# Ledger of designs, part 36: VHH binders against F-box/kelch-repeat protein At4g38940

Target 1, 370 residues: F-box/kelch-repeat protein At4g38940, of Arabidopsis thaliana (Mouse-ear cress) (q9svj9)
Amino acid sequence: MSSPIIIRAPKKQPPEPPCLISLLPEEIVVDIVARVPRCYYPTLSQVSRRFRSLVASPEIYKRRSFFGCTEQCLYIAISKDQTSDIHWFTLCRKPNGQQFSGTTASDHRLVHIPTLPPMPMHGSYVGIGSNIFVMGGFCNWKITSSVSLIDCRTHTAQTLPNMPKAVAFPVTELIDRKIYVIGGSDTLSPMKSPSRIMMVYDTDTEMWQLRARPDWEAGKKWFSSVVIGGKIYMRTYHNSFVCDPNDTSCDRDEVLHSKEWWSACVIDDVLYYYDVRENCLRAYDPKQRAWGVVKGFEGLLPVACKWSKTVSYTGGKLVLFLQKTEKTEIWCAEIAVERREGGEIWGKVEWCNVVLSGNFHIMDCVAVVL
Short names: E, the ipSAE of ESMFold2; O, the ipSAE of OpenDDE; V2, 0.75 times the mean of E and O plus 0.25 times the DockQ between their complexes.

## First folded at step 11 (VHH; framework vhh_7z1x_3)

Design g5 (from f6 with S59N; at its last look DockQ between E and O 0.53; V2 from the best seeds 0.00; counts 0 for: pae E 3.8 > 2)
Fold by ESMFold2, look of step 11:
Structure g5 (fold): chain B 370 residues (1-370), chain A 124 residues (1-124)
Amino acid sequence: as target 1 above (370 residues)
Amino acid sequence: QVQLVETGGGLVQPGGSLRLSCTASGFTFSDYMMNWVRQAPGKGLEWLSSISGSGRSTNYADSVKGRFTISRDNAKNTLYLQMNSLQPDDTAVYFCARGPDYSDLWYEEYFQHWGQGTQVTVSS
């Protein structure tokens, strides 16, 4: 027997109105869009199906690189409701309606990226070009060796070959196109058995290798790290260290440790972190082996905060996240720093506002280039 | 001071059920994820399940998924583990563990607050 006849026709879709730019050759449209700041791409995606497809295409990002129009974009790993996984958010500026307006900005917000699945917590999160490597950590409370690669152009993820060992809570840094994953633990409890190894991923060969390292601080968790001049600056609760991963040397730095730095960033070979107890931005210059305080923004940032996190931007800028002690608000500020005559470092707050409200915790911040 | 006290362990036949309780004091219970962990004789610690502060999100190890159910009563500061279809290899000391304060800059251990544990024995 045959199917019954179709007794209704689907409604026709209305034709999309022609727009002026749809009459241009595709190559010209690509070149125009590649020069548009990425903060306007959501607006472009709403103009037509053509532009929606175009702003997500790999070709547009290759053309942006060719024209020198790439931008740093921040991706933030966030835990909600005290869970054991992370979700990805990005820092977005709400457009003020001005095309090509430079640094003028409206309110900023953290926006969830729903196309990325929940991912392991307390792993390694490293930005390279337009991609984020997500390595190790907890996956449903199991320490994993898994590696995922997030394509930030499309907000999709793919699986890569595993790390040689499963670890959580490592120190992770990128030096010369190699990812160094140092220490961490292969058990959830007790976390007293830190790894004595260093795993190195070469992004050119796409291969992992194991290296041994000396045990500098046995049975201790590493809290924070940065890279300056090819060396890793890192700390436990008890000591701060300067380590050369190629020489496996690791020296204590008592001056660096004299401040309780963590979640720092580096601008022009200077380490910056925000001291939430003293409400000041501190700077450590390794060449002078000295701490200072960045001047110029008294009263411009929220006070009585319980934690801070920083990430560096191009152009002598950093982004600072803060949460007030008794509020559910996460504040964000962009600060431009400059060294003035006399060696003092001055800062200017470019903007500061609440970017997220609710029971959220920022686990890590990753910069990519798009 | 943070205190966690497990109760409800005992001897049970294979295929049987038990409900464990963990009473918490010394902290705001609803602010923290809570966990169940066990240690079988001669083995290391095994994480079993977790529940978010609000109670809306749960996770289970593959070894207990479908048989164990975690829950919490934030008004009574009590965490529960309903254990069904118990087998001899579930024999262990069961611990209640508090998750970290993610806003604490300097926590060194992920599970730094534990109870003394309660013995569960599954035997014919």
Scores: ipSAE 0.322, ipTM 0.671, lowest interface PAE 3.8, mean pLDDT 81
Fold by OpenDDE, look of step 11:
Structure g5 (fold): chain B 370 residues (1-370), chain A 124 residues (1-124)
Amino acid sequence: as target 1 above (370 residues)
Amino acid sequence: QVQLVETGGGLVQPGGSLRLSCTASGFTFSDYMMNWVRQAPGKGLEWLSSISGSGRSTNYADSVKGRFTISRDNAKNTLYLQMNSLQPDDTAVYFCARGPDYSDLWYEEYFQHWGQGTQVTVSS
């Protein structure tokens, strides 16, 4: 008499209490969610399926734009264990003013974006609007010409037509809706021979053009670059140049080169980089052709750092990433900079804390508007 | 100071096998990707294989795929390259190269830290 296996019917999960929000017209819900800072979207997505769908929809971003609730978001390309791929993270910032009373610890952190696949390392990463162009780099230790477009609204990626040439380690800048990919290692000698070409992508026509490199040091690797006033400021190991991307001539700038500016950013036509050796934020004014040190925040930042990366943020602020010699922590600081009467630049650290722990390396940082 | 010492090279007949070793010191070995590269006479540097710090991820050049195996023992700070089915074209000096730190990316050469190399000669 084989006892009938009573397959207990899966207990019907009690109907989720009707979220009072469900009683609201959809348009109102969209309006409400659109006004919520994006940093809360992950939390919202946990509240209900409806919210999850909404925060993932393109519609919410249209509405955000309509209400003027757009935010600049930072996306960070990170290598783990120095693999040939990068993973994407976003900086989640705690909104100003909600001091939740009890926890002194700034809740600023880098959050992994798992919906984005690993992508080539040492490529070109450019933010335009809500999108990130990922171009070239190393894929399985091969230099690729692949191009991917990330929609940061949905955290999805699509493949675009390839670049004309495969390159890694280029200098990449965006000027007037054109992406300039300058130099880099080519497929012939990926480790030793920098490319002598410049590729230009026109975002309007969606076409690539090949040009000669505008630099005076043909065949040399470019290490750092920024855009000021429509000109590209570029650095090799030996020299710094100011180039008009439409001109084959570049001007050597010895004053600029007098400092080892790396991973620099621009705020109000001033170049900033953090000197990890001297533990100071340096500023170069191209109009004055002079270096200065940003004052006001000495001693507030971690010391004994191996590298730094600066990114311009909205409102006269920059974000500074620092990695300590002890490889286990990435620090991040938000610094407001202002020029005062007399030409001195002052900085105020808004916050500074560990944003990521582990064997991580920041490869690049891209700003988008969402 | 970063030090890498390659061993295990030698003379081998075509079709033979060798196992190279690289002993690392002066840095936290497990934190870095390690690589094997080679340089044949009159040729440029060729990347062969890489292994992540954890050892979980490996990559190979097409030229050695299926024949060479990269591995590591983090407890011993040692990198290995098992080379099978060796051919005369595999004759080269083989180097162990550490993956770059972020700061190393600002140099012209991708690999800033490598050993003196070990000679591998494949000849009948």
Scores: ipSAE 0.214, ipTM 0.628, lowest interface PAE 2.6, mean pLDDT 87
ESMFold2 (binder alone), look of step 11: mean pLDDT 82; pTM 0.842

Design g6 (from f6 with F111W; at its last look DockQ between E and O 0.24; V2 from the best seeds 0.00; counts 0 for: pae E 4.5 > 2)
Fold by OpenDDE, look of step 11:
Formats: structure tokens, sequence, C-alpha cells
Structure g6 (fold): chain B 370 residues (1-370), chain A 124 residues (1-124)
């Protein structure tokens, strides 16, 4: 007598309490949500299916743009446990003024984006609008020419046509809607010479062009760069150059090279990088051809850091990532910089806290507008 | 001071196997990626293999892939290279080299620390 397996009917999830918001016209709901800071979208998505769908829709971003509620968002490429792939995180910032009275701890944190797959490490990462181009890099211990486009609105990625050449560790810059991929390694062997090719992607035509690398320092790897006034400032171990990407000639800048600038950013045509050895924020003014130290925030940042990364943010601010030598914590600070009368640059730390803990490495940071 | 000492080299017949060891001192071994490189007579340095600080990630040159295995014992501050199916072309001085952070692995300028090397000779 085989006892009938009573297939218990899946318990009908109790009807979601009618969200009072459901009584509002859809257009009004969209308008409301569009004005909500993006950092709250994950929370909103947990409130109802409707909100979840809405915050994931392209429509909300159109509406945000319409209302002028666009935000600059930082996307961080992170390696976990020194694997060959990167994972994408976003910096969630607590909006200014909602000091919820009780918790002194700044709720700024890096949040993993699980909908994005692992991607090649040491590739070219470029933000354009709401998208991130991921080009080349190291994947599964191979150098690839693959190109992916991330839509940061939906956190989805699509495959694009490959680059002309597989490269990792290039210098990558965006100028006038063209992506310049300069140099890089085309071999797995770190002992081999870097690529002498420059690839240019025109975002308007969606076409790649191959150009000879200016190779201002033949056989040397470029490892740091920024764009100021349409020129690429680049650094090798031995020299720093200022180059017009359309010219074959570059000017060596010894003053620029006098400091070991890494992972620099640009604000108001001034180059900034954090010197972890001297525990100071340095600023280079290309007009004056002089280095200075940003004043006003000494002692406010963590010390004994092994590396730093800076990225420009809106409103004359930069975001600074620091990793301590102990490698357990990544710190982040937002610093407002201003030039004062007399030419001195002053900085104010708006916040500084641990944003990620664990065996993580920041590989790159990309800014997008959403 | 960073010190790296390679051992385990020797004479082996074609098709034979060797296991190289590299003992590290003067730094936190587990914090750094370690590498094996070699230099054959009259040739430049050739990268062979890398292993992450945790030992979870490894990479190999095509020339040694499938034959060589890199490993590490962080408790012993020791790097290993198991070499199988050795060929005459594998004759070289083998070096262990400390890398910087993983992100800087491919910057030649940062390959500053290696040992004295150990001779591997593959000959019939």
Amino acid sequence: as target 1 above (370 residues)
Amino acid sequence: QVQLVETGGGLVQPGGSLRLSCTASGFTFSDYMMNWVRQAPGKGLEWLSSISGSGRSTSYADSVKGRFTISRDNAKNTLYLQMNSLQPDDTAVYFCARGPDYSDLWYEEYWQHWGQGTQVTVSS
C-alpha cells in the first residue's frame, strides 16, 4: 500500500501588502524614484517587484537625466585573492546630510556587482557616459583581444568586436571620443618587451585603427598616464612625457618626472597623486611646471600604505583609495581640493573610512554618469 | 634584506624530472607573488611560471606548460618547481624571483629580487 506522496502545494506567498505607492500613477512613481539617489536603488529593489523592475529599467535613467538627477558613479575593478580576473564593485556613498543621528560610522562601502561576470584583468577600462568599455587584458592566464561593453544602468555586459591585437597592461586614455590603447604586453612573459602598437577606437564610427606607437622611449613600458588639455601625460620608469596623441613627437618633462606619480587623476588641469611614501597628496601644475603638496589634511589619512589610487570626482573632488601594508583593509577618502589665492592648493577630507575588507586588490577605477 | 636561495638543480637525462626549491627570507613570503625564470647559455631571461601569494593562482609559459608545476609552502617560506619530462632545451640556470603585487607582475622594473640560481643540465 504505497502511501501517496502528498505533494504539498507551494504555500501561496501571502499577497504583498498593497504598497501605498501602488495607488499612485506609474508616471508619478517613476518621477519619485528618479529623484532618489542611486545608492538607494538596492534598497528600493527589496521593497517591491515594481520598484525592482523600475530601478533596473532604462526608463528611470532617462527620467533622471530629464530631472537633472544624474550622478557620477565610480566602478572599481577588483581582484580577489590575486586571481586572474576582476570583479566589479561600485562605491556606495551616503548622501550628504542624512546623518542618521546614531551611527558615527560612515556607510560608504564598496558593493559587489554580482550580475557582472568576472572579466579580464589588466585590460583597458574606459567609462563613456553610462557605459564601461572593457578591452583586452589577462583572462585565464591568457592575453585576450576581447571587448565587452558594460551598461552600468542595468549592470549587464555585451560582447563587442575584438581589438586588432591582444594586449594587457596598456596605457588607456579617452580623448575626444577616441579611446587610445597604447602599448601593453602581448605575451605572458613579463620579461619580454612591450607592444609597440597604438590602437585607437573611434566611438563614433565604432572602428579600430592601428597606429605606430610614438615610442618616445623605445622598449619601455608605459605604466601611468593622465589626460590634460587634450594631451597625454605618460610615465615610464625612466621618463615622463607630454604627448599629443596625433603627433609623433613628445616632450620630455623632467619636472613632472621628478616625482613618482602613479594612479593619478586630474582636476581643473592639475594632476594629483597620493604619495604613500611621504603620506601626502601631490599636485602638478602643467602651466607652472611645478609640483606642490596639497595642504590642509595632514594626519587625517591612514599611514603605512603600500599603494594609492586616485580618481577625479565631480565638484572639484577626488576619491582616494589606500591600501595598508597589512593588506586587510582598503580605505577610501573623498577630498575636496581648491586652489587659493597665491597658487596654493588646499584639500579637505570630507570622509575617510574602510570601504572593503579582505584580500582584495583594486586594479582600476572608472567613473560613469548615471 | 630580501634573500632567495635556489636549490635542487643538477644533471638529469632527457625525460627525467627535477624538483627545484627556493627558500625565501627577509620579507613576508605569503604577501608576494613568486616566479621562476631561467637563463640558458647565450640566451636572455625567460619567464616560466608564477604563483600568487596565496598559492591559489598559477601561470605558466607555453614552453613549460604541462611539464612544470609551481607550488609554494608559505609556512616554510619555500617556493617549488616540479619539472617533468625535461629536455635538453631546458638546460639553464633557474632563478626564483619575487614579484611585487600581482598588479605589477609584468613590470620588468620591479623584478629586483632573485637568487643566485641553480644549474639544471639535461643531457644524455
Scores: ipSAE 0.031, ipTM 0.527, lowest interface PAE 4.4, mean pLDDT 85
Fold by ESMFold2, look of step 11:
Structure g6 (fold): chain B 370 residues (1-370), chain A 124 residues (1-124)
Amino acid sequence: as target 1 above (370 residues)
Amino acid sequence: QVQLVETGGGLVQPGGSLRLSCTASGFTFSDYMMNWVRQAPGKGLEWLSSISGSGRSTSYADSVKGRFTISRDNAKNTLYLQMNSLQPDDTAVYFCARGPDYSDLWYEEYWQHWGQGTQVTVSS
C-alpha cells in the first residue's frame, strides 16, 4: 500500500560516478574498462579526458585480448545527404539486445563517428585487424590515389603513401595478407573505361606492386566479388567467374551466374546474398556448384526493398542491411546460418530493426577486431 | 519522367557575373545531390560544383572555387549557380545534373540525368 518514499540518486551507470575512479587502483579501472563492450566506449570517452584517453590507449586493447574480450565490430561507410564523400558509422549493439517483435524496437543503431573526417567514396575499404585501409575513390570529385589508415581503437586517421595509380570503383579483396585492388576507373564512368591494372599491397613488406589485370570481362559493367579458398568469385552484367589472381586463371561459372548475386558475403566457404526481388537469402556452395535458399525465416524481414548488403559476422552469422524502396529507413538484421543434415542451410533472425533514418546510403561495410 | 531545364546563360563581358537556374521535375528534388558541369568548345565535360540534397554541404572544383556559388531552393525545385569574375576560359555550355541514386545497384553512369544546357559566352 503506502510505503515511505525513498529518494535516491539515480542508479549510476559506469560512465557517471567519480567515486568509482577514486576508490579503485588504476590497474583495476583499466581491467574493468577492458571488459566493457566496445559499443559503450564512445560514451565513456565523453565522461572525462581521463576516460577518453583510456579507451583510446593501446593498453586497453592489449588487456581486452588478454581477457578474451575482443569483439568483431562493423564499420559502415555511408554517404550522408548524397555528398561526394563518405562518413564512418559503427553498428552499436547492446550486450543483450531485444529480438525484433514489430512493437518493441531494439536499441541497435548505426552511430556516426564524428572524430573521423569525411573520406573518399567509391574506393577500396579493407579491414585488417583493428585498422581500416581507405584507398582511392573520389576526392573533390576527382579520382585519387590517396591512402588513409583508420585506427579503430582511437578513431583517428593518418595518411599513408599513395597507391601507384588513382582508381575508383575497383574490386578489392584481401587474400593472404595482400590487398588486391583490381580494375576500376580513372573517370566518373564506373564501367566505361576500367583500369587495366591490378595493384597488390603486401602488408608484410608495405610495398605496392603493379600487375597486369586478368581479363575478367569487368570493363563495361560493375561486378560483385567475394573470396573463397584464395580465389576471387566475381561477376559482370553477363557472366560470373572464378579467378585465381596469382596465375590469371579465370573460369566462367554459369551456375553461379544463374542468380543476380550482388553485395555478397562468405561464411564457411558458402556465398550468401539477399535477393530483394524474391525476398529470400540465397546461398551458393562452390563445392557442389549449386544455389539454394536459406530456410527458416519467412516473413521476418521487411519487404519492398530496393537494395541489400550482406556482411560476414562472428560465429556463423551475417549482418544484412536493407533499404526500402521509399528510401527513408535503413534496416539491419543479424542472421545465424547453419547447414543441417540433408545439406539444407537454415537461418535464424537474431534481431531485425531500423538502425538509421534519413537520406543515407551505405557504400560499404568493413569488419575489424577490437 | 526526370526533367532538368537550365536557364540564365548569355553573353557577358570579362569580369561580369551571371546566375544560372535549373528547374527540376519528375523526382523528389530534395533527395538528390545536384551538380553543375560544363563543356567548353572542343573539350570534355568538367565538373564544377555539387550541393547535397539538403543544401548544407557544397563542394567546388579548384578552377571555380571562390568565384562560383552553388545553391538550391528545395521549395521551388530549383538549383542555382552564381558565377562571378567570369573570364573567357569560362565560355561553355553549362549543365545541371542529378547525382545517381547510390542505392541503385546497376547504375552505369554517374550523371545519368542532366539538362539540355545553357550557353555562357564571355567575350569583349
Scores: ipSAE 0.268, ipTM 0.648, lowest interface PAE 4.5, mean pLDDT 81
ESMFold2 (binder alone), look of step 11: mean pLDDT 82; pTM 0.833

Design g7 (from f6 with S57T D104E; at its last look DockQ between E and O 0.64; V2 from the best seeds 0.00; counts 0 for: pae E 3.1 > 2)
Fold by ESMFold2, look of step 11:
Structure g7 (fold): chain B 370 residues (1-370), chain A 124 residues (1-124)
Amino acid sequence: as target 1 above (370 residues)
Amino acid sequence: QVQLVETGGGLVQPGGSLRLSCTASGFTFSDYMMNWVRQAPGKGLEWLSSISGSGRTTSYADSVKGRFTISRDNAKNTLYLQMNSLQPDDTAVYFCARGPDYSELWYEEYFQHWGQGTQVTVSS
């Protein structure tokens, strides 16, 4: 242990009154809590020290997996007040909102996680299981090779061995248990000189490999990517590419590039992004090599937005973040998508509300399983 | 049209002080991080300091920490740099620069908007 152990007497508070659940054996309480939706765990932690310890226990998350009660939870990297770092937030919403009486008032919000320190922005942020890897990035003109691992069960971070090279603004994707960090800046003038490296982290061996990347549109900044069918779909300002990092093949896709896709997600091998200029959700199907527009929610989303971010959620839904041009409000919508006969894709807005107000900017979103 | 105008440079003896100002127009000043950057003769750009939109958070390069103080007055749309204990190595053109709009879909450069600079010369 790095720090001395501090033993404190318990705070002098009146004993909590007994309740029925406090009379149950620990094993029974564990099984009950494992079936409770994750959004209630902060509330449970306020009931007693017993529950606080329990909801942070690895055993609870093993039991949730065993019972099939795991959930995707979203973690959002946010720049506060135009600082040069990020702070972590979670999306807090009520489960099954249609089942709560009087649910017309929104309680959905982004909630800051104060136990996590500020971290570098413009790095790589990858969710794996219940953890988030935070790799590289910069603040105040300092580019780092540092790696932090966030344990989303406890909201704590630990330092891991560095990447082979310092990099900011890469594209990053997880494929077959390997993290690919591609491009970005590694020079003394970071915003003017793109990196020509590919770094691959094997999560099984816990080792980095430094690879020279193929000459994919040299001298250009990469700024968006997704994974479909084991291949990386990514773009620069000038071109979009479909790359197989295992075979190092990389082909231009002019149909993909015909739309200015950015901050996209993938559901059932279809790329989705929100077009803030045309106020529509677009879908690209690589098998058809065609773009379409998702139908079914005209007029249900805010207009005059200046950027968007989509995040795939629960294998058939996506979460859409939007920021209006003249406001410092972050809007969020949950949309269920469904392909119908004839190839049309339809969407249903399950909710849409302001989730954060103030001078905040979303830098990235990651999903974890808890 | 974004405009940034630096003033307050000049000649000063070693150990002296100067206060630089940067007047901003054409954008909502309090929505943006502001920065000071300098370029010494024959050298590249050196970032010196940043201040958050509200002014609550500041950061400094090691080369100027403790000697320089960044501040802003959002009511006057003005950014300041108080420079104390100046030495000959501080001789440079000093620029103020606006941080990017993080909600824009695309940007290629961190500092896309900056002023014409003001000369600071430290010599006996």
Scores: ipSAE 0.397, ipTM 0.730, lowest interface PAE 3.1, mean pLDDT 81
Fold by OpenDDE, look of step 11:
Structure g7 (fold): chain B 370 residues (1-370), chain A 124 residues (1-124)
Amino acid sequence: as target 1 above (370 residues)
Amino acid sequence: QVQLVETGGGLVQPGGSLRLSCTASGFTFSDYMMNWVRQAPGKGLEWLSSISGSGRTTSYADSVKGRFTISRDNAKNTLYLQMNSLQPDDTAVYFCARGPDYSELWYEEYFQHWGQGTQVTVSS
């Protein structure tokens, strides 16, 4: 008499208590969510399926734009475990003023975006609106001409037509809705920039154009570049140049080159970079053709750092990433800079804390608006 | 100082196998990607294989895929390359190369640290 295995019907999970929000008209819910800072979207997505769907929808971003709730978001390309691919992270910032009373620890952190696949390293990464263009680079010593477009609203990537030429380690800058990809390496010299061409992508026409490389140091690696006043400032080991992308001529700037400016950013037409050797934030004013040191935050930042990366943020602020010699922590600081009477630039550290721990390397940082 | 010492090279017949070893010192071995590269006479440097610091991720050049296997023993600070089905075209000096540190990415050369190499000759 084989006892019937009573397959206990899976206990119907009690109906989730009707989220009071479910009683609200959809339009109202959208309006509410649109006003919530994006950093809370992951949390919202855990509350209900509805919220999850909403925060992932393009509609919410339209609504955000409508309400003027757009935010500048930083996306960080990170190499993990020294692999040849980058992974995308975003900086989650704690909104100003909600000091949740108890935890002194700044909740600023880099958050991995798992929905985005690994992408080529040492490519061109450019933010335009809510999108990031990922162009070229190499993986496993293979240089690619591939182009991917990341929608940062949905954290999805689509493939676009290839660049005219496969390159890694180019100078890449955005000027007037055109992406300039200058130089770059081929498979024979992956860390050099032997290419003598400039590729220009017009975002309006979605077409590539080939131009002559404007710089005078073809074959050399470019270490840093920024855009000021429609000109591209570029640095090699030997020289710094100021180039008009529409002109084949570049001017050498010896004053600019007098400092080892790497991974620099621009705020109000001033170039900033953090000198890890001297533990100071330096500022170059192209109008005055002079270097200065930003004052006001000495001793507030971690010391003994191997590298730094700066990125401009909205409101006269920059974000500074630092990695200590002890390879295990990436620090991040938000610094507000202001020029005072007399021409001195002062900085205020708003926050500084570890944002990522582990064997990670920041390869690039891209700003988008969402 | 970073040191890499390759061993295990030699003369082998076509279709034969060799196992190369690379002993690393002067750095935290497990923190770095390691690579095998080779240089044949009169040819440029050819990348063959890479392995992540943890050993979890490996990659291979098409020329050696399916024949070569990269591995590492982090406890022994040793990198390995198992080479099977060797062909005359595989004749080269084989080098172990450390992946770049972040700070080293600013140099013009991708590999700043490699050994003296070990000769592999495939001949009947």
Scores: ipSAE 0.314, ipTM 0.679, lowest interface PAE 2.4, mean pLDDT 87
ESMFold2 (binder alone), look of step 11: mean pLDDT 82; pTM 0.837

